# VHH binders against Protein DOG1-like 4 (DOGL4), part 8

Target 1, 232 residues: Protein DOG1-like 4 (DOGL4), of Arabidopsis thaliana (Mouse-ear cress) (q84jc2)
Amino acid sequence: MSKMRNLVEEKFLEFYESWVIQLELYLHQLLIAHNNNTMSETELRHLISKLTTHHKAYYTAKWAAIREDVLAFFGSVWLNPLENACSWLTGWKPSMVFRMVDRLRKSRVVLVEAQVKKLEELRVKTKFDEQKIEREMERYQVAMADRKMVELARLGCHVGGESVMVVEAAVRGLSMGLEKMVKAADCVRLKTLKGILDILTPPQCVEFLAAAATFQVQLRRWGNRRHYVTHS
Key: E = the ipSAE of ESMFold2; O = the ipSAE of OpenDDE; V2 = 0.75 times the mean of E and O plus 0.25 times the DockQ between their complexes.

## First folded at step 3 (VHH)

Design q1 (from a14 with S31D; framework vhh_6qgx_2; at its last look DockQ between E and O 0.64; V2 from the best seeds 0.00; counts 0 for: pae E 11.6 > 2)
Fold by ESMFold2-Fast, scan of step 3:
Structure q1 (fold): chain B 232 residues (1-232), chain A 124 residues (1-124)
Amino acid sequence: as target 1 above (232 residues)
Amino acid sequence: QVQLVESGGGLVQAGGSLRLSCAASGRTFSDYAMAWFRRAPGKEREFVAAISWSGGSTFYTDSVKGRFTISRDHAKNTVSLQMNSLRPEDTAVYYCAAGSEFYLPTDADEYDYWGQGTRVTVSA
């Protein structure tokens, strides 16, 4: 189906395209750093800091956009269908990043036991926080189908004009609830990312961030190739 | 108003030790990275040591590795720098800094809050 973009969608599409281009440039720097063992710890920390600042910029822009139109993030026009299919509450599923961390154990730079213990503790906490959000989403979906919402929908269909304000108030309430849940999910994502980077050494951080950025960039390319997407 | 206040500076002979402390007031900095920077007479401000928001990660400039230890006490809202085997070249004003960045920053521009500094003089 043809979908017209609203102003929020157009603005975020422009932001996201630029953000992904910059991510690809940072990925290139991460891969150079990973393959060349000549960078100092200070240089590696600067590169990692650039990536973390870049991710912070994404969430700053996202939270501004969802304050205006959270529904734009459910079925986003700036994401291809494959990227949309792989999303969990408008982004990556927090617990899934531990799969990328697991590859570090099979890398040339191995995790020490103290790091493994801290990562396991973080994984457990992340899954717990994730499950709390999933329960909130289930409660939200149940509330959507309750008798009050069903009656509001019927009133909007059968009583011309009279119920418009009541329906509009209900839709605003639903959007605010979704905004709260999306922000809660994003907070879990940011805490998980921050926790992983705190546990890993700078070379391990570079490898982890390179793996994460590679997956994000490749997922976009795979979806675009299959759908024959061209930028015109 | 958020303030960082350093203490523990003074005069010490080469080979001696000092413990610097930084107390945060106004708001707690449990989610902030904390760092020590120093500025020697006639020189630019340089990075010394940093500790992550959790206290789990630390980073030191090469000239102080093995001699200095950074630590934090979340309950007291303080960060400390234990300075051992002091050298004349460690003579500087030492500044405490707090930054909201996700990773341990080493660039002074990445830190949001700064103390007024505490003077450390190491005599030969």
Scores: ipSAE 0.356, ipTM 0.713, lowest interface PAE 3.2, mean pLDDT 85
Fold by ESMFold2, look of step 4:
Structure q1 (fold): chain B 232 residues (1-232), chain A 124 residues (1-124)
Amino acid sequence: as target 1 above (232 residues)
Amino acid sequence: QVQLVESGGGLVQAGGSLRLSCAASGRTFSDYAMAWFRRAPGKEREFVAAISWSGGSTFYTDSVKGRFTISRDHAKNTVSLQMNSLRPEDTAVYYCAAGSEFYLPTDADEYDYWGQGTRVTVSA
């Protein structure tokens, strides 16, 4: 039941800490590219490729870990409380990223009409996919509650080994359904990211990735450091 | 999981044109960035061109810019390389490759699936 939670959580904590450190190093390069117009298109594409490869590595590790213990990703020990409070189905909410694009359009990014049209189409598709996942999650939870309620009613009283078997079966069913939903949410995240990067030009991709990495790094730093600042 | 089959290679005179085609089979062709690499006799494979999974972004090595055009057709599950103004230096075995990366990598190690190759010979 809880047999692998501590080991999976500890292993992924180590991975995540290393992953964020590398993200901070890439953020430094993104900020240089943002503040300095000396980079060629080839150099920008290389930097963008580093960032996308880094994000792919995160999901590769996450999906391997979810196979072992999906429940670890709900209220993750490797995230501080502020990061956990911002989570939607174990990660960033796909539609929220368009608010970041909108903010960049206001002050940093100039988009041509064709790009604006494609981004609006992607925004609508992303919202539709989010709603579909939310509806499927609700139906799954209702179906599992109905089955669990029936099985608990049939027990009447616990008789040792048989009640353990019923609980283990219910946990396996819940875990399998949650794994499906988390992967579906991650697929929407990946499709949305791929779509944005395909619509934007390389310089615009650098500005977007810099904003996204800045937000993620600052969310982690703020959540971690307030203990020191408020006591000094 | 994905199978790649190249066609369209052959012998062509310098200054001529040739169109390579790569047919892809397998689940979800649209998830892959596609690329062409080439290997001249006695040389290592080198990157030629790539196209993003959606077809919205392309990238070319400097020596082929303006002469080669990569395109993809999602309905036919094919990627093509139109080669114009061919030179003897373009003589090589051309390989089609597919990778699951978001962006257009230029290193062969970042591509997971490869075709058998098609031979292109450009004579003077």
Scores: ipSAE 0.000, ipTM 0.290, lowest interface PAE 11.6, mean pLDDT 78
Fold by OpenDDE, look of step 4:
Structure q1 (fold): chain B 232 residues (1-232), chain A 124 residues (1-124)
Amino acid sequence: as target 1 above (232 residues)
Amino acid sequence: QVQLVESGGGLVQAGGSLRLSCAASGRTFSDYAMAWFRRAPGKEREFVAAISWSGGSTFYTDSVKGRFTISRDHAKNTVSLQMNSLRPEDTAVYYCAAGSEFYLPTDADEYDYWGQGTRVTVSA
């Protein structure tokens, strides 16, 4: 069960642990803001901005890491099995956030008609983009399996000298394709988040972000209880 | 990186109107929230108005609500501030700023790019 980690995995693991800790701190602030109507819109916007900056920091780190080893993110050692199982192309599935918004609406969030319309438009666009990426990924996977993976499998049995170089070249080719897919997925994530935050009022944004952060944190906690993962 | 250049400042009488414009360089204009700040003589820089990356949302400081309108033109890479019913207390150097890619912030330190400013003087 023990997996040897490479340098990229180790580095990102450390980053992610710290990042999650900070997320929990922001979650606390979001919850306070949500439960206390004394904060001004300016203050709310500031808090939201901090969160968005925090999320941006994650992707900045991620993109730096995937340039080194994108494969590390397809077996993310910093995530527990539950988190990994819920991952779509190395992250959260963009369309999931709309379900979250819907659940908020069913609770106490009141959206005006214009917001509802904009959210629906965004949802449709997001789903379309997801599907496009999925089709591309499928195409990529089939193509790579027929060509590159067969070659890797063949060469992997006789690794030495020139063979090593060929294998490395093949892996690089595969990695480049995967990196492209991951970046595309991340783009949809970020656009979706930007869109939602642009549609919602500051109080609604706070509520949404709190819900999202809660879900993320709880998913991690639940997964950790079921499957012990050593992250240190 | 984005360069911002403000224009449209000048002298105007109280009750008058003025339209400021900010031209942004580069191809990433649409990625940023845009804002106007101002610094009055002897005062700190303060937030005036902001518009989201899409232009779908705006925010104003209380003192300018109903009088100022911020807008942006993605095709021209410009952001504008229509200032109506100007008051002497609106006298300041007005700065254009480009900020967060993901939200509409109000604090100056949340904006990454700044113009040199354009002076607005409102006489009594």
Scores: ipSAE 0.671, ipTM 0.861, lowest interface PAE 0.8, mean pLDDT 91
ESMFold2 (binder alone), look of step 4: mean pLDDT 81; pTM 0.841

Design q10 (from a14 with S54R; framework vhh_6qgx_2)
Fold by ESMFold2-Fast, scan of step 3:
Structure q10 (fold): chain B 232 residues (1-232), chain A 124 residues (1-124)
Amino acid sequence: as target 1 above (232 residues)
Amino acid sequence: QVQLVESGGGLVQAGGSLRLSCAASGRTFSSYAMAWFRRAPGKEREFVAAISWRGGSTFYTDSVKGRFTISRDHAKNTVSLQMNSLRPEDTAVYYCAAGSEFYLPTDADEYDYWGQGTRVTVSA
């Protein structure tokens, strides 16, 4: 990396590496559950609960970290270049999980009419929420180029206590704005995930979570190997 | 002691226009997302429109898109709802809401503060 890691980046890197290792262990359990037709509904719900708690732990740690340094999440040092290239506002794009649900429906998962209707309603709402966040981000970026920001940048070129303090206040304001947008995007992610899990049956939830975890783990592995070659 | 006070409600004929206003007390409301909800007789409370903390994003329920416009004035700590081409089915008590939990809230549970409501009656 061309920059030195700060304390927030170092702490979150350690957290994320441990979090991914635990995700891989949960993925193994999900795959075993998928192939085991003797597992009870209570056992499946317990496994699903472990995964939802694991994802909530990620967002708890992330929100604490962005409070300190939100910019660490734009081009994260704990993610490889492929993972960073696939990010939307510091994470996965909520509407993309519906593509995973669609793929599962093609693979033999049968949904009842009521589930299909609820999933389509959730898909439409999720896409709408995404587009609004995207428009807000565009407006935020445009606002950063306004006359006041240009004047503050000019003042920052002059050494002086008053100018330094004004520039520092402006930078804090920009960071707070980004923090609010990242949290808004994460709230859409969590609502979308909860919505899908509330609509699906426990066996269907296991298949969905296994597909999502598999994609995340494989994307990380592919990105760690730039010269991936498949033999015929 | 944080309060939202709605005004501008009244009786209007179908096809007419009405402007609702919501005045918010407290300096922290400049950092809040604001919304309008309504409750018609015999129906549950439903979302109408919302505007983000920075005023850059707006949300509307399908039945009012193109007819209603939500706006905010940060200096006055007010949010307004301009209602055009009113229909009898728009008859309801309209509530102003403010929320700090999410940047772009659309659900009632995400709003911390609520006004007492202002009545809008649209005659056929």
Scores: ipSAE 0.000, ipTM 0.102, lowest interface PAE 17.8, mean pLDDT 79

Design q11 (from a14 with S54K; framework vhh_6qgx_2)
Fold by ESMFold2-Fast, scan of step 3:
Structure q11 (fold): chain B 232 residues (1-232), chain A 124 residues (1-124)
Amino acid sequence: as target 1 above (232 residues)
Amino acid sequence: QVQLVESGGGLVQAGGSLRLSCAASGRTFSSYAMAWFRRAPGKEREFVAAISWKGGSTFYTDSVKGRFTISRDHAKNTVSLQMNSLRPEDTAVYYCAAGSEFYLPTDADEYDYWGQGTRVTVSA
């Protein structure tokens, strides 16, 4: 069944398609830098800066869009079903990026003891921040099934008068609660990404960003073709 | 290299308005996210507002939402903060900041370049 798109969904779909195309171009540059070692430290830092700015642009556009319609980000029309199924509070699960970091421990450039310690501290903090948000989401979901909310939903079946006003106020409160949780999750994502990049050397940052972008791009391709479902 | 120069500060009565401006010079401005921070006497530096490098998205601290508006002019290499319905609690030195790699707009450590500040005094 097709869903009609509102203006926020149409605008963000257009933005996201362009954003993904640019991500693929940056991924190509990251892979060249990683595989060929032809770039200086200054050039690597410039490339890393392009990727960080690109991710910043995504969250800038996202937060503007959720101000208008946070629900557009739950079951997003610009994401395929596989991408949506793998989402945690409208985006990637922060602790999962440490799987990309673990790949660095297998690479040619070895992480030093100080980096390993800082990454483990960051992993623990990230998981703690995730759990806090998960508890808030559980409270939100329980509140949705609360007797007061169920009664408000029942009143919404009767058009007119005070029932309309009370239901509208409740729905606005729900949307504000979701916006708060999505922004909290995005803050954990951004702090985790920044933390990793601050710990890693430029060549390690390139390898990490290449791994993350590869996963994101391939997940999109798999979902668009649905080949993953044939043997899953 | 980026240099930031603030202007527009001054004395205003409660309920009044001021417009702060920040002019960026040096290397290209268009790749930078811009923000305003403030420091009241005896307090730590506090986030006020930020605007993305493309000038699309804005962020505000709760105490100024609906009263302050941040805007950017890429052609003039300026960022402005329009401050309306000013309160005595808004009295502070206001700093312009620029960062090409900011991930969390409220975090001062994300910003690589800072202006010298412009003073805003709101009389009760």
Scores: ipSAE 0.000, ipTM 0.192, lowest interface PAE 13.8, mean pLDDT 81

Design q12 (from a14 with S54T; framework vhh_6qgx_2)
Fold by ESMFold2-Fast, scan of step 3:
Structure q12 (fold): chain B 232 residues (1-232), chain A 124 residues (1-124)
Amino acid sequence: as target 1 above (232 residues)
Amino acid sequence: QVQLVESGGGLVQAGGSLRLSCAASGRTFSSYAMAWFRRAPGKEREFVAAISWTGGSTFYTDSVKGRFTISRDHAKNTVSLQMNSLRPEDTAVYYCAAGSEFYLPTDADEYDYWGQGTRVTVSA
């Protein structure tokens, strides 16, 4: 029914399910904090720290997994088809989080002019970093169509000791290139998240993180309902 | 080898000022949050002040707010704590810390690198 899963996929599936359950628990705490305007700055900072540590744990686990099998993150078995369709280099597109930031300007929380300016500067830097990675992806895709890769793929049709080793070497080369690119994209994601949280006040951080977590959870729920209907 | 080295501690009278400095050697902490913690005799380590990786955000514990100012110099790879209007209750060993967290943590367990500390004694 589903494709055969390797050990990396099995382990990350288990990790991701637990990670999402904990994200929903943190989302509940963020929503309570957002509705309770009497929480101290220290209490808000502690809650924000829990969320940022949770996201850091995701990237720690992800980078360990992609070292073993980066291809597992392209068309991931722990994500439903809708989540996979919305992915940019195995995760969220960094510039899209500014859509969550734009919601803060429309809420009860008011961004001051200095924050708006800093957020715009960060948006520009984020877009520049995205474009750099997109150029690297284009070069990678062109390299995959190179004569050397075509020749190695042809050799793979002749199953034998030496031919198998040559094909394995080609796959390792492909994986190393993708790993580097995925890590570069994740670094842009982390720097973008860090930058936004550095600019926002603790109440604004709570609202931003709640909006981001709500979107992630809802996207998963929408995709899971579609999957159930098409399979049942 | 990587080291955080504090300096500027000493004996000062109540109402006086001291400037603590923390110098990083062996690597840069430009992507890290930097903080000052203190431990008074017979007490637990407590948070004093933190500065974000960009220097754009700072946070202070209530007891030092308005009296202490944290700053950083990326070119010199240093973080400083300007301590004004010192009180006897500020007497402690002050520690510099660097964390890889992407927010301003106040929990000591969230910091990865620590200095050995510098003693500050405020006499009545």
Scores: ipSAE 0.164, ipTM 0.585, lowest interface PAE 4.7, mean pLDDT 84

Design q13 (from a14 with G56R; framework vhh_6qgx_2)
Fold by ESMFold2-Fast, scan of step 3:
Structure q13 (fold): chain B 232 residues (1-232), chain A 124 residues (1-124)
Amino acid sequence: as target 1 above (232 residues)
Amino acid sequence: QVQLVESGGGLVQAGGSLRLSCAASGRTFSSYAMAWFRRAPGKEREFVAAISWSGRSTFYTDSVKGRFTISRDHAKNTVSLQMNSLRPEDTAVYYCAAGSEFYLPTDADEYDYWGQGTRVTVSA
């Protein structure tokens, strides 16, 4: 089992390191586009498409990995402790992304009133979806005490083929429940990302994606250099 | 089991109009971007127009901007392309595509589902 878990972790670690390197390359292109107002709408949409395809690749790889070992995503070895501390159900918290959207109101890329209204509607819906998932996670945790878990824990103290098989089946059931919940959280992330990009113009999408990628890259760098922190 | 079926193609004189329709069966595409591509004889597949999953965002290639309008009907699971002020250069087989769940992609390889195509011929 340990060998199977280590293999999933190793494969996703290799994938994630490559994915982050490519994200940094795309971030460089986004920053050039943001600072240079000479790009056509076609060129901007092509760049935005590269970023959205890159994010789609992440979720494709993640869902394949959680099918094999969802627990690898709770306290991930490919993330540093700061990245893990900032995670909400194995990824970014959807509503926090609106902090980056709010910065667009102070940017040279002007949001029109219709966009502000649609973004506020999306923000409210996103918070509602988050609260729904948080209630589901709370129910899942309570069910650990209520679903014969106490009986299974007692039975797990005994040795025997039949009791071992019953415990294994229960553990598989718990993992399947977590997989469904992680996918539900990822669906809220994807819905939020799609919603924001659908409301914004291409220059605004570039600025938003640049802000998001900058934060992700810097958070990783801050966490990787924690031993250089001299503040108290 | 997913099928996209185009209709509305035909022969039209320069300056005329055609409305292309794409009907989806076997699946709803409410979370997908929908697009129209075209292929002229001896040329590769070219992007024409796309509409986002919500219908809020549309994008057109420069050569059709202002002449073509893409729209979608979520209840009927259809996407339409209204083609006005047609030119001989618009002569092609037009394809409906679905596949992106994010932004409006312009590259054909970013679309997972394709129709068989409908032929549009614009005479001078």
Scores: ipSAE 0.012, ipTM 0.348, lowest interface PAE 9.1, mean pLDDT 82

Design q14 (from a14 with G56K; framework vhh_6qgx_2)
Fold by ESMFold2-Fast, scan of step 3:
Structure q14 (fold): chain B 232 residues (1-232), chain A 124 residues (1-124)
Amino acid sequence: as target 1 above (232 residues)
Amino acid sequence: QVQLVESGGGLVQAGGSLRLSCAASGRTFSSYAMAWFRRAPGKEREFVAAISWSGKSTFYTDSVKGRFTISRDHAKNTVSLQMNSLRPEDTAVYYCAAGSEFYLPTDADEYDYWGQGTRVTVSA
């Protein structure tokens, strides 16, 4: 009656729910820090470090899970339909974060020329890396309709023996290809995050991280509220 | 994976200068933020200075701002701490640390790799 969950899906669902709860707690701390202009640079750096460690923990858990079942991340059971609809290769689209960076124009501090130049360079590089991955994904999807896939489907009709081993090896190969693409996308995400934080001052980093966390939390809330309308 | 070896410690008079160096070996040096910590006898490790993976961002504890300069050389896999206008209270064992890939933490617990330390003594 409902979608069956495998062990990887159940474990990651439990992890993700806890991870989001902790993200909301960190968001609360970021919003307090943003509204409190008396916090020291050391205190701001400590808070930023907590957020970066939290994001690193997500990718550590994700990469362990995709090694076991990468397909769990395509149409994830721990994400609502709106979150899934907004996903680009199992996560946020890297160039999207530059929209959040543009909101820093509303901050109390002005971006200096050197920061603007570095952000523009990072934006161009991020877009280039995205397009490269999109071309790889397109090639993968086209290859799924290739003659080799048709032969694999034919072999899958046999019961037992060497044909079963050949099909299992081919399925593992397909999964490894997807895992490689997902990791490549995640590497672009992490490089983009790392690059932005390296360019920004600590107060600007707090504003950026607060904007990013707010968007993620609100997207989840909007989708959860509307899922009965979209789940058809 | 990363091994850190400090050098350049010694005895110097107040007002003098000293340059510490940290040589890193192994994969991933270019991905890590690097820091210097110090420990005076009977005390815990105290943050001194940090430099980002790119070398473009630096952070210093208030007591050394304007006197110490941290720098890195990716070609040589080294991090240096130039210490000027030294004071007796700068006397400590200085440690090189590597850890954060994304940000410049000031807590020792946030660094994964540590050197053995190099002793700096500043006489009055």
Scores: ipSAE 0.063, ipTM 0.570, lowest interface PAE 5.9, mean pLDDT 83

